# Designs tried in a protein design chat: VHH binders against o75319. Part 56

Target 1, 181 residues: o75319
Amino acid sequence: GNHIPERWKDYLPVGQRMPGTRFIAFKVPLQKSFEKKLAPEECFSPLDLFNKIREQNEELGLIIDLTYTQRYYKPEDLPETVPYLKIFTVGHQVPDDETIFKFKHAVNGFLKENKDNDKLIGVHCTHGLNRTGYLICRYLIDVEGVRPDDAIELFNRCRGHCLERQNYIEDLQNGPIRKNW
Key: E = the ipSAE of ESMFold2; O = the ipSAE of OpenDDE; V2 = 0.75 times the mean of E and O plus 0.25 times the DockQ between their complexes.

## First folded at step 3 (VHH)

Design s67 (framework vhh_4orz_3; at its last look DockQ between E and O 0.10; V2 from the best seeds 0.00; counts 0 for: pae E 6.8 > 2, placed apart)
Fold by ESMFold2, look of step 5:
Structure s67 (fold): chain B 181 residues (1-181), chain A 120 residues (1-120)
Amino acid sequence: as target 1 above (181 residues)
Amino acid sequence: EVQLVESGGGLVQAGGSLRLFCAASGRTFSSYAMAWLRQAPGKRREWVALITSGGRTDYADSVKDRFTISRDNAKNTVSLQMNSLKPEDTAIYFCAARYYPSLGTKYDYWGQGTQVTVSS
């Protein structure tokens, strides 16, 4: 069905771009069929996402959708010129190495192709917090050499909400060293 | 190979200003993201400011609204205007370059650094 995800209303729709990176995080936009269960001020559609990014004087060049379902919105609800990539990421668990690799590969490809512009990578899961924060921080730590605590602090501040899942935080801080290939 | 040479460091009183310059040699300067990093005695090297090849700028929170990074692709230079300087800004400042922006310390090319000392 068209059930509003648990606690989805409690989160800011879109964060701020993360300085020194190309990332911006947001919660999952919801297609029109969900809106009858929402007050007008609670709505956050794919078009609302686009408008909020424009209000920040930014432009998306890629959306990475980390949800494990197709029910929230369809890629055709996005402007035709915004590339879209789904990486099915199981919730509640630290993402496996295959998922981490897919994320790193997508980000590295984007950075190479977009080195001459300032477009952003939009990343979301359901709430734009735990899976999203984990993978962004994992990239910054492993690929960019950012200290775990600095990556987490930057994500939390720019998202406007702190990472909640302790197993994700512990893996980022104390987990195994991972190769990037 | 790209060579980077910093200049403009020196001694300045707290509350004062200083402008650092980084001269780059190489045919591909305009394609690089350029950054300033700094390292105080006994501390890890930290990112300070970044400017992309397209001109977008980003700053560490500790220097935001006080420092301004700029680039001039015609002259192959990057500069860092530092205002409202504090003793905690005392460090060796490094110019660095790579094709992709980075918050960390993984850059492809580095200058030798220029000393900035801020007296209280």
Scores: ipSAE 0.055, ipTM 0.538, lowest interface PAE 6.8, mean pLDDT 87
Fold by OpenDDE, second read of step 4:
Structure s67 (fold): chain B 181 residues (1-181), chain A 120 residues (1-120)
Amino acid sequence: as target 1 above (181 residues)
Amino acid sequence: EVQLVESGGGLVQAGGSLRLFCAASGRTFSSYAMAWLRQAPGKRREWVALITSGGRTDYADSVKDRFTISRDNAKNTVSLQMNSLKPEDTAIYFCAARYYPSLGTKYDYWGQGTQVTVSS
């Protein structure tokens, strides 16, 4: 259906680029069919996403969609020049090793292919916060060797909202490193 | 702002050992990846070793298995244990810091360097 996700309006549509990384997080953009249920200022479409990214003087090179549904927007709503990757990620639980690996592999592939530019990896789930934050932080911790607290702080600051799920935070802080290949 | 001060350099014979230290100012040391770089006379500066904020280490091939980088967050220090030193290791060694590590990125802060000389 076209119901607005719970609390979706409460979150900033787009965060800031995470310094030292190619990541930017945002909440899920909603296709036109959702607009009738939103005030004009609440609307956040795929087009709006790209406009907001442009306003930050950035450019998206990849979108990783972590939502567990396809009802929010279609890949066809995105520019053809920006690859779209769907990683179905269940909410509220720590992503499994396969999901983590898929995410890492996608990021590493992007970085390998985009050494000559500064395009961003846009990551979103529903709110662009918990699943999004976990996987970005998991990458920074496991692959880049960043301290968990620093990764979390960086994400929170740049997203403009803090990770909310304690199980995610706990796993990031104290959980094992996941396989990188 | 972070100030970095190197120490421990000096003259050593080939095959000998030396331990360099870098003291960092400020209270955010634990958030920085720390690196050692060196510059020999007439040569460009080259990366030697890195330790991430999380304690992960990496080394240049030329020093791997001979050098060990470590950090003490309680003391705001990073060290470089250099064993089996060679004349080719002669250089000014610099300590550098960057907030969010990715190999190949720029460093935010630099020390003034400490001279290491390895005699034949």
Scores: ipSAE 0.252, ipTM 0.653, lowest interface PAE 1.8, mean pLDDT 93
Fold by ESMFold2-Fast, scan of step 3:
Structure s67 (fold): chain B 181 residues (1-181), chain A 120 residues (1-120)
Amino acid sequence: as target 1 above (181 residues)
Amino acid sequence: EVQLVESGGGLVQAGGSLRLFCAASGRTFSSYAMAWLRQAPGKRREWVALITSGGRTDYADSVKDRFTISRDNAKNTVSLQMNSLKPEDTAIYFCAARYYPSLGTKYDYWGQGTQVTVSS
């Protein structure tokens, strides 16, 4: 039912905006029903997410949710002004080419539509780390031409936690560029 | 659609300053993100600084607090003020333009480059 995700409390709620990009990464927000299992300082609801983004003098223009579940919060818990995109992404395995293509397409569309503002693309999985970091770095490497080690270092520093999955890191460093468009 | 020409490079002593200029031709300059990238001898091009069409600036960690990027849309120019220069800043500096900013090397329009040499 309302079980807190494993190790969810171990991660910072929200990272910093990644300089030179429109990306900001965070862990999954948890709707109000989870709060009875959390101390006040551990709570991270959809409302808390937007408050923390505002505290950084940033504004969200899109949320991309990479979790393979809908149990943690509902799109209805988000402000109506912020688009929400669900990309069901299985954990542990490197995201497949279709998932990578969907992510890249969503990011490119957002950037074209938002060239005249500074709104951010918020990306999360359960911990805002492995699937999130992989897809952000994959975008920077494949689309923007960033060196893999530079992309990974930037993500790790801004998220405040290092990518943990060796298969993800290996694919980013030595895997093929995905030319899905 | 946009042509870019850099100027302002030269030889300078460590600790000195230089200001680079990029003159753009083309009616849509104000709609583009502008960037400076550099290429040191034997290395690949790396991103240094960017300024968006909205005026937001970002810098690579290696130049943060030393370099300042600015733009003048009325004059179709972007400039890079480089202070506290180090020998490691020696490179050919390129200005580049894209509809939206890139942290990497994927820019649509490039200048010819201008040489910056910092002596110890």
Scores: ipSAE 0.011, ipTM 0.428, lowest interface PAE 9.3, mean pLDDT 88
ESMFold2 (binder alone), look of step 5: mean pLDDT 84; pTM 0.853
OpenDDE, look of step 5: ipSAE 0.026; ipTM 0.504

Design s68 (framework vhh_4orz_3)
Fold by OpenDDE, second read of step 4:
Structure s68 (fold): chain B 181 residues (1-181), chain A 120 residues (1-120)
Amino acid sequence: as target 1 above (181 residues)
Amino acid sequence: EVQLVESGGGLVQAGGSLRLFCAASGFTFSKYAMAWLRQAPGKRREWVALITSGGKTDYADSVKDRFTISRDNAKNTVSLQMNSLKPEDTAIYFCAARYYPSLGTKYDYWGQGTQVTVSS
């Protein structure tokens, strides 16, 4: 249905590019059918997403959707020029190795194919915070060798909200290595 | 062509010392922060030490006061002096470079790594 996700209004719609990376995180955009339940200033559609990205003088090259539903918007709502990847990711629990691998593979593929531009990888879950933050940080830690605390701090600062789930934070800080390939 | 080539790895007894070197080419070395990272078998890659383009250094808590990172911009090299080595220091050690100053954490260039083994 058209039920607005809980606390969805509490989060900034779009974060900022993470310096030194191609990542930008945002909350899930909602298709037009949700607008009747929102104040005009609360609306955040796929179109609004691209407008906000443009306002930051950035361009999306890929959208990775981590939500565990398809009810929020359709890939058809996105420009044809921007690839869309769905990785069904269960909320509240640390993503499994397969999910992590899929995410890493997608990112690595994008980077390989987009060496000649500066387009961004847009990542979102429902709130664009916990699942999104975990997987981005997991990538930075496992693939880029970033210190866990630095990765978390960078994400939090750029997203404008802090990771909330302790199990995610603990896994990032002390969890086992995940396969990169 | 950008290259980072590590050397100096090997087998050493616990309590011993080892000095790693990384030779860089193909980019403006003086504008990059250089780092050492390591990966032990079955463990995640972990950051070990960083030296900025300006010579400021930082270390992981696990190696602080034992390891010393230094750089020679004239020779395009970065070194890691490792003292009081422990079996826990056994890993493949990687040299990496990233543009500095930067608020980012991504490394632009990586070496292939050198094996360090510390025996009990």
Scores: ipSAE 0.010, ipTM 0.302, lowest interface PAE 7.9, mean pLDDT 92
Fold by ESMFold2-Fast, scan of step 3:
Structure s68 (fold): chain B 181 residues (1-181), chain A 120 residues (1-120)
Amino acid sequence: as target 1 above (181 residues)
Amino acid sequence: EVQLVESGGGLVQAGGSLRLFCAASGFTFSKYAMAWLRQAPGKRREWVALITSGGKTDYADSVKDRFTISRDNAKNTVSLQMNSLKPEDTAIYFCAARYYPSLGTKYDYWGQGTQVTVSS
């Protein structure tokens, strides 16, 4: 359906690049069929996403889509030059270790292939906040060795919204480091 | 102003030990990963050891089990304990800081280096 995700309008479309990283987070883009339920200033299509990133003088090299659905937009709505990776994640649950390792593998592969450019890894779930923030912070903590509170602070500042799910925050702060990947 | 100042270098015989120190100022030290790199005459700079802001350590294969990196956030220092030194460890040792130590990122800050010479 054409139903707008709950609270989707409450969030900024796109955050800022997280300094020292290749990550940028955003909420799910909505294909043109959703625009009948949106004011012009509320629209955030795949085209709008790329325009907003260009306005920040940035360029996407990969999109990682963490939503559990294909109804919001299709990969064919994206430029052919930008790889798209779907990792199905369920909302409200801390992603399992296999999901975490899949995310880390995709990020590491992108970084190795993109040593000679400054292209970004765009990550989104429905709101670009909880699942998105968790996986980005998990990468920073486990791979880059950032302190959990510093990773969360950086994500919150750059996304423009704070992580909301306490179970995600607790896992980041107190959970085990996932090293076997 | 940001400064990284190395100390503890010197001359030592093969099989000996040295401890290098790096004193940091002008930035929030606890939020940065700290690394040691070395450069011998006529060779490219090579990475030796890394300690992340969270305390995770990693080492080059050539120094693994011989060198230990540690940090003291209260004193804004990073240290490199070098044991079982070999003549091939002879180099200028540099302290470097990086906010996120990922593949393809550069170091944000560098020290001027300290000379380590290991005689046979």
Scores: ipSAE 0.012, ipTM 0.343, lowest interface PAE 8.8, mean pLDDT 88

Design s69 (framework vhh_4orz_3)
Fold by ESMFold2-Fast, scan of step 3:
Structure s69 (fold): chain B 181 residues (1-181), chain A 120 residues (1-120)
Amino acid sequence: as target 1 above (181 residues)
Amino acid sequence: EVQLVESGGGLVQAGGSLRLFCAASGRTFSSYAMAWLRQAPGKRREWVALITSGGKTDYADSVKDRFTISRDNAKNTVSLQMNSLKPEDTAIYFCAARYYPRLGTSYDYWGQGTQVTVSS
């Protein structure tokens, strides 16, 4: 049996695009096998994700999946035209420098290849909050020169939920800028 | 390479309006995202507005619904229409360009800035 992730129903499926950036955050989509455990209004499949993005007059150009598992949905459940990148991250731990570098490299590569369009980078972990918010804010701080408190506030507002893990918040506010080479 | 020159700054009373212009020369203007940033006395530079190469716009919350950014690719210009100006909008306004839309101060090319002063 496929179990719904703990507290998954407590979070909005998709946030708003983060103004001035190409980022949009969301919780993990769940493939059709999970729908028997969900009311119609609770369903959030890969198809539902793309419908909700379209309703905001946005278009996804890349999905970065930060979950540690492949059990929630498969890349083949996504449109063939949207690139999918898996970066395995464990929950509760601040992502290590290698993970941060990989995320930054993927974002920079997407922006370079998509300079002539407005397509978004969709980022998710299980809840689309802690690992997702950390890596997006880390990028904004280290690469775009955004003040940590401003990056966190922007993410929280657009996601519709505040970062919950204190160790993530402390690293963003007080941790070193990670050099991206 | 791109060179940016701002114009349109000046003194205005609170509640008034100003339009800033940025003229670009050099590389293909239409390939760049264009932004306006400002720096008030004693503060860091902050991002104000962005327009992508595709024409999509974004605004900082402090200026949302008051400022409008637009571009004219045929004339290689970007403009910022500023309405309902407040004393706290007083700053040097900078035009900036990059290949990618970004929040923050990381831009490839910058103008020299134009002073905007809003009196109470």
Scores: ipSAE 0.000, ipTM 0.291, lowest interface PAE 12.1, mean pLDDT 87

Design s7 (framework vhh_4orz_3)
Fold by ESMFold2-Fast, scan of step 3:
Structure s7 (fold): chain B 181 residues (1-181), chain A 121 residues (1-121)
Amino acid sequence: as target 1 above (181 residues)
Amino acid sequence: EVQLVESGGGLVQAGGSLRLFCAASGRTFSSYAMAWLRQAPGKRREWVALITSGGKTDYADSVKDRFTISRDNAKNTVSLQMNSLKPEDTAIYFCAAKPGYKYFSTHYDYWGQGTQVTVSS
């Protein structure tokens, strides 16, 4: 059925834009069919997402959906002016090199196309934390040359929740830099 | 090529204000993000403020609400308005530029020589 994702209510809907970057992280929006199981203050629909980002004086230019499902909302629930990219990413495991390269390619393409504006790249998985934080931090480390601990600290502060998965943290701190060919 | 030249540094009393300017010479770099970094005596360089090509601004926590970065693309300049200055703000202030799409990168394409700011107690 239309069950609320496990622990979804435990997380803030949307974080702050990460200063010095184009990234903003959030948990998965839930379409109207889920609202019957939510109090009004717990609702976080696609519309709610865009309203919260506007309230921060920000604008989305791309959404990257890292969930391994299409159950929670449909791309058609998003404004047609905002590109949507699905990168199917299995939870628990560190994302593989192909997933990392797809993410980097999408981010680099967006940034080059949007060099003259300040539109944001919105990234989410189910909770907007582990897969989301890993790929954002991996991008900052590998492409932008950020120190791993600085990238993790920045993500944690702006998301309002700390990365939880120790294997993800370990890979970010001590794993190899993934270079595109 | 571009050359960055800072101006506006000097001596000011605590609680006072200074405005720093950074002028680019040569080819326009309107696609670049512009940053101010500072280096205090005996300390490492720290990032202070950044403005993107589109005008989006970011600040270090130590200067939030006191400093304002702005740019004028027609004049190819960036400025830093510094209010409520503290002795701890004493440093050499550097203007730096990097590609607009890589504005968090640790590498800057161009650097100025720096301008001294001294805040007396």
Scores: ipSAE 0.011, ipTM 0.367, lowest interface PAE 9.6, mean pLDDT 87

Design s70 (framework vhh_4orz_3)
Fold by ESMFold2-Fast, scan of step 3:
Structure s70 (fold): chain B 181 residues (1-181), chain A 120 residues (1-120)
Amino acid sequence: as target 1 above (181 residues)
Amino acid sequence: EVQLVESGGGLVQAGGSLRLFCAASGRTFSSYAMAWLRQAPGKRREWVALITWGGKTDYADSVKDRFTISRDNAKNTVSLQMNSLKPEDTAIYFCAARYYPSLGTKYDYWGQGTQVTVSS
């Protein structure tokens, strides 16, 4: 259906770029059919996403969509110049190793192809918080060697909301490192 | 793109210490892993130390416990503290940057090198 996700209005649309990285996190954009249920200032369409990124003097080079649905917006709603990658993830559960490795592969591929520019990797789930924060932090810990608490703090500060799910936080702090190979 | 400039090389007696610096300019280097490699006369270039932007380090067996690599992301610098230097550490030391520290990819950017000479 055409239902607004639970608590979607409670979250900032777009966070800030995470310094030292190419990541920016945001909540799921909602296509125009949802706008009848939103005040003008609550609207966050794909177009609104790109306008807000530009207002920060940033540019998206890739969108990674972690939602388990395509009902909120379609890839066709995005500019032709921005690649879109769907990684289906189930909420509430720590992403499995296959999902983690797929995310790492996509990030590494983007960075390799974009080493001569400063374009960002936009990552979102429904709220741009738990699945999004987990996978970004998992990348920073496993690939870049960032201390878990530092990765979580950086994400929370830049997103403007703290990771909520204790199982995600626990896995980041005390779980095993997932090796790329 | 990234430009790398080394400094801190020189002549030192065996058992002494030197600190090498690498200054990065141009694009944001925080997305890059930074490395030191060295080349002695008539020998192949060898890897010495690596640090990711988040601070994960790795070292060649020949320099473990003697050398320490560190980085300052705010100043766009990486350094190599070299202690207990030996004549066999004599080489030109190169700073290098690579995007993927965990993948078998070549270094993307190189400095011009700085000479380290250890006298017996």
Scores: ipSAE 0.000, ipTM 0.280, lowest interface PAE 11.0, mean pLDDT 86

Design s71 (framework vhh_4orz_3)
Fold by ESMFold2-Fast, scan of step 3:
Structure s71 (fold): chain B 181 residues (1-181), chain A 120 residues (1-120)
Amino acid sequence: as target 1 above (181 residues)
Amino acid sequence: EVQLVESGGGLVQAGGSLRLFCAASGRTFSSYAMAWLRQAPGKRREWVALITSGGKTDYADSVKDRFTISRDNAKNTVSLQMNSLKPEDTAIYFCAARYFPSYGTSYDYWGQGTQVTVSS
């Protein structure tokens, strides 16, 4: 149903653009049917997402949805001008190589087609934290050559919340580079 | 902004060596990661080697131990030393630049390319 995701209210709706990158992270927007269970200041619809991005003087060019469900909002709730990509990603487990490569391929394709503008890649899971932070940091480490601790620090600072899952942090710091793209 | 111009390409026999150069213009060359990519006839462009602003290097498995990338920030150049060349190395070689290194084709600035042909 209309059940709000556990701990969803504990997180900031939208982080800030990660400097030197095209990434911005946020928690899952909730369609209008969830608003009866939310105070006005807790509401974060797809419309609210785009308003908050504009308030930062930024523009979304792609949304990557990492949730393992379609119950929170519909792609039709997004502006027609913004592409939407669904990558079904299971929580709690470090994303598998197939998921990592799909994410990298989508990001690389977007950057190639958008080199002449400054549009952002918006990435979210349920809380915009663990799956979201893992895949963004994995991209920065494997593709951009960023040191793991620097990638994690940058994400944590810009998201406004620290990555929580120790297995994700451990893989980012000590795991192998996934170069196959 | 960075402008890139490659040189050093040519025809060489299998087992031979060749050194490619990339001359960069722009006041921020030293801040950029530099890479070499290649494109064989009828194939997609593939990443070959990179060198970060800090001097860290990495190579595609197909060229590892045969190719060496280096940079000279005083001269605004990056070079690729290619040893033990194989016919499969025949391609147009491109110099590319980006603030952060990429193991793919996501580079912001590109040279025109220089042709390398390896005969058996």
Scores: ipSAE 0.000, ipTM 0.120, lowest interface PAE 14.6, mean pLDDT 87
Fold by OpenDDE, second read of step 4:
Order: C-alpha cells, then structure tokens, then sequence
Structure s71 (fold): chain B 181 residues (1-181), chain A 120 residues (1-120)
C-alpha cells in the first residue's frame, strides 16, 4: 500500500557525505503514488534524491536499499546509470552475519570498480538511520578499523540524526567483528 | 592540528633490533590512524606499517613478521618494534597520521623523520 512510514517525515531526506568515506545516507524515497498523502514540501521522490545529491555537488554511484519491502519505489524509477542493490534487512534487530557480509561485499566491490571516480555509495533503509547507520558503521569498524565511537559520531553528524537503537549501538561498541570475506 | 615527533632511530648491526617512537600532540590522537613510512637514499618513500584508530594493524610485505606497530592512546604515542633488521631497512623513518586508514603515502600529518642505519 501507499501508507507513509511512521515518523518518515521527521527525518532529513538526505544526509551529508561522510568525510573520508564514499558513504551518504538518506531516508527512503517514495514513488509518486505516495505524493497525494504528503504536502509538497514533504515529498521526497527518487528524482528528488538525485536533485538533492547534485545540490551537494556529489554524484551517486550505487544505491543500497536495506528496506524489507519493495513498496516504496521501483528500481526503474532510478537512472539506468546508477546500479541498485537490494539487501533485505529486517528492522529493529542487529543484522545477521550474512546481511553484514553482503553489505561489505557490495561496498568493497564498488570501491574496487570505482577507483577512478568519487561517486558515492548511497545507503538507505526506511528512515536512513538505524539499519543504515549500523551497517555503515559496521563496515567502518570491521573493514576500516575505525573506533566504534568515532564511526557512530561521524555517521550521526553527517546524517543529521543520531542512531536510536540501543541494541545497534551496543553491538557496534562491544560486539564482535563480523566476517569480512 | 597535530604535531608528530619521531625518536629511537640510530645505528644497529644486521640482525639487531630497534624500537621507534612517535609522540603526537593534541587530544584527538585516539581518532587517528597512525602509520610508519620510510625513505631510503635514492628511493621513493614507501609505506611500512599501519595501525588504525581501532587497533587494526597491517604491514608491508618487506617487513611483515619482523616489524610490529603498536599504539598507546593514553600517552599519545605510536611505536615500531623492528626486529631482524637488514641493511635494506636503512632509511629515514617517518611517523604519519590520518583520520581514516591509508595504505598509501598520503597522510594528513607528518613527523620530521628519524634515521635508521643497519650495518652489514
């Protein structure tokens, strides 16, 4: 259905590029069918996403969709030049090792293939915050060796919202390193 | 801004050991990845070892299993234990810092370097 996700309006549509990384986080864009339920200024479509990214003088090279549904928008709504990857990720619980691995593998593949440019990896879940933040931070911690608190702080600052889920935060801070390959 | 100061360099015989130290200024040391690089006469500067802010380590193949990088966040120091030294290890050794890990030669802050000479 066309039900607007709970609290979706409360979050900034697009964050900022995370300095030193290729990551940018955003909330899920909504296809046109949702617009009738939104004020004009609340609308955030796939097209709006790309416009906002362009306004930041950035370019998306990959979109990783972590939502556990396909009802929000279609890959066909995206430019053909930007690859789209779906990783079904259950909300509210720490992603499993397979999900984490898929995310890491996708990121590493992108970085390997995009050494000659500065295109961004756009990551989103529903709100572009908790699942998104966890997986980005998990990557930074496990693969890049960043301190958990620094990773979390960086994400929060750049997203403009703080990770909300204590289980995610706790796992990032004190949980084990997950498989990287 | 971060200032880095290397110490511990000197002359050592082949097969010997040496420990380098790097002292960093500021209060944000724990957020930086630290690296050691070296430059031998007539050669390009090369990456030697890296330790991330989270403590992950990596080494160039040429020094792997001989050198060990470590850090002490309480003292704002990074060290390089060099064992089984070879004449080929003779170089100026530089301490470098970056907010995110780098395996190349591009870092945000550099020390002045310390000379390491390994005699045959």
Amino acid sequence: as target 1 above (181 residues)
Amino acid sequence: EVQLVESGGGLVQAGGSLRLFCAASGRTFSSYAMAWLRQAPGKRREWVALITSGGKTDYADSVKDRFTISRDNAKNTVSLQMNSLKPEDTAIYFCAARYFPSYGTSYDYWGQGTQVTVSS
Scores: ipSAE 0.033, ipTM 0.532, lowest interface PAE 2.8, mean pLDDT 92

Design s72 (framework vhh_4orz_3)
Fold by OpenDDE, second read of step 4:
Structure s72 (fold): chain B 181 residues (1-181), chain A 121 residues (1-121)
Amino acid sequence: as target 1 above (181 residues)
Amino acid sequence: EVQLVESGGGLVQAGGSLRLFCAASGRTFSSYAMAWLRQAPGKRREWVALITSGGKTDYADSVKDRFTISRDNAKNTVSLQMNSLKPEDTAIYFCAAGRPYYSTKYEYDYWGQGTQVTVSS
């Protein structure tokens, strides 16, 4: 149905570009049918997402949707010029190797094809925090060789919220490296 | 566009020292943050050190207090002084240039071809 996700209102709709990366994280935008349950200032639609990105003088080149549902918005709600990728990611548990691989593959593909621009990879789950933060950090750690604490700090600062799940943090800091191909 | 060329790699005994250099082409060197990364056989690429356009430095924990990154904007060069080298430091070392540093940078626009560093026991 059109239930507002729990605590969805508590999170900033859109973070900041992560310096030195092409990543930007945001909470899930909600299609128009959810607006009747929200105050005007609480609304965050796909259109609002793009407006906010534009206000930051940025442009989205890809949206990676990590939610485990399709009820929040439709790909058709997005501009045709921005590719949309769904990676069904279960909440609360560390993503499996296949999910991590899919994410890495998507990011690497995007970077390869978008060397001539500065478009961003927009990543979101429900809150744009835990699953989103884990996968972005996992990429930075495994692929870019970033120190785990640096990756986590960078994400937290730019998202405006800190990763909350200890299992995610522990896996990032001390967990095994996942294959990159 | 910037081209990067590494030099100074070689074979050294454990406990020894080595200094790597990276020469950058172009006139916009001072606008870039410069970094060193390394990749050992069978291992993932690893970030080693960063120096911002303004001279602020950062290091991986594995090399802190042993490695020193520096830059000369007048000569368009960045260097990596490596002391107290260990066999675990054996890798191909890459020079990279990226956008100006505001916090932590992990994207680089330009890469060198790398220079081999081998530390023997």
Scores: ipSAE 0.006, ipTM 0.294, lowest interface PAE 10.6, mean pLDDT 91
Fold by ESMFold2-Fast, scan of step 3:
Structure s72 (fold): chain B 181 residues (1-181), chain A 121 residues (1-121)
Amino acid sequence: as target 1 above (181 residues)
Amino acid sequence: EVQLVESGGGLVQAGGSLRLFCAASGRTFSSYAMAWLRQAPGKRREWVALITSGGKTDYADSVKDRFTISRDNAKNTVSLQMNSLKPEDTAIYFCAAGRPYYSTKYEYDYWGQGTQVTVSS
């Protein structure tokens, strides 16, 4: 149904571009049918997402949707010029190696095809925090060689909220590097 | 794009001190990790110190406890305080800017032209 995700209202809609990268993180946009359950200031539709990105003088070139559902919005609600990739990710588990590989492959492919522009890779789960932050940080650590604590700090600052799931944080800090790029 | 200009190099006797400065212009300075590397005559470039945008620092073992890296994001400046200088610290010192929180010691997006430091015995 039209049930607002738990705690969704507690989070900022969109973070800032993570400097030196092409990443921007946000919470899941909610299609028009959810707006009757929201105050005007709480609305965050696909249209609202693109307006907020534009207000930051940025442009999306890819959306990676990490939610385990298709009920919040449809790919058809997005501009046709912006590719959409769905990676079904379970919310409580550290993403498996296959999921991590899919994410890295999509990011690397986008960067290779977009060398001549400055378009962003938008990444979201339900809250744009735990699964989103994990996979972005995993990419920065494994592919870009960023120190785990630095990757986490950068994500937390740019998202405006700190990663909450201890198992995700622990895996980033002390887990193995996944060499699958 | 970021441009980097070093200053503060010169001649000092062993045991002396120098402070190097790196002025940055261009895109968001505060988002970049900043580093100092040096190249001695006839040798390869050696990483010396790193500071992340959050202020976390790291140093080469050869300079620990003698050198201090710091940054001023309001002035778009990174500095290297060099104490207890040794003749083996003689080198051209380069300022470098990398992707945010990069811990890669030799892969930077932007480089300065370098400033000469000469330590006499």
Scores: ipSAE 0.000, ipTM 0.124, lowest interface PAE 16.1, mean pLDDT 85

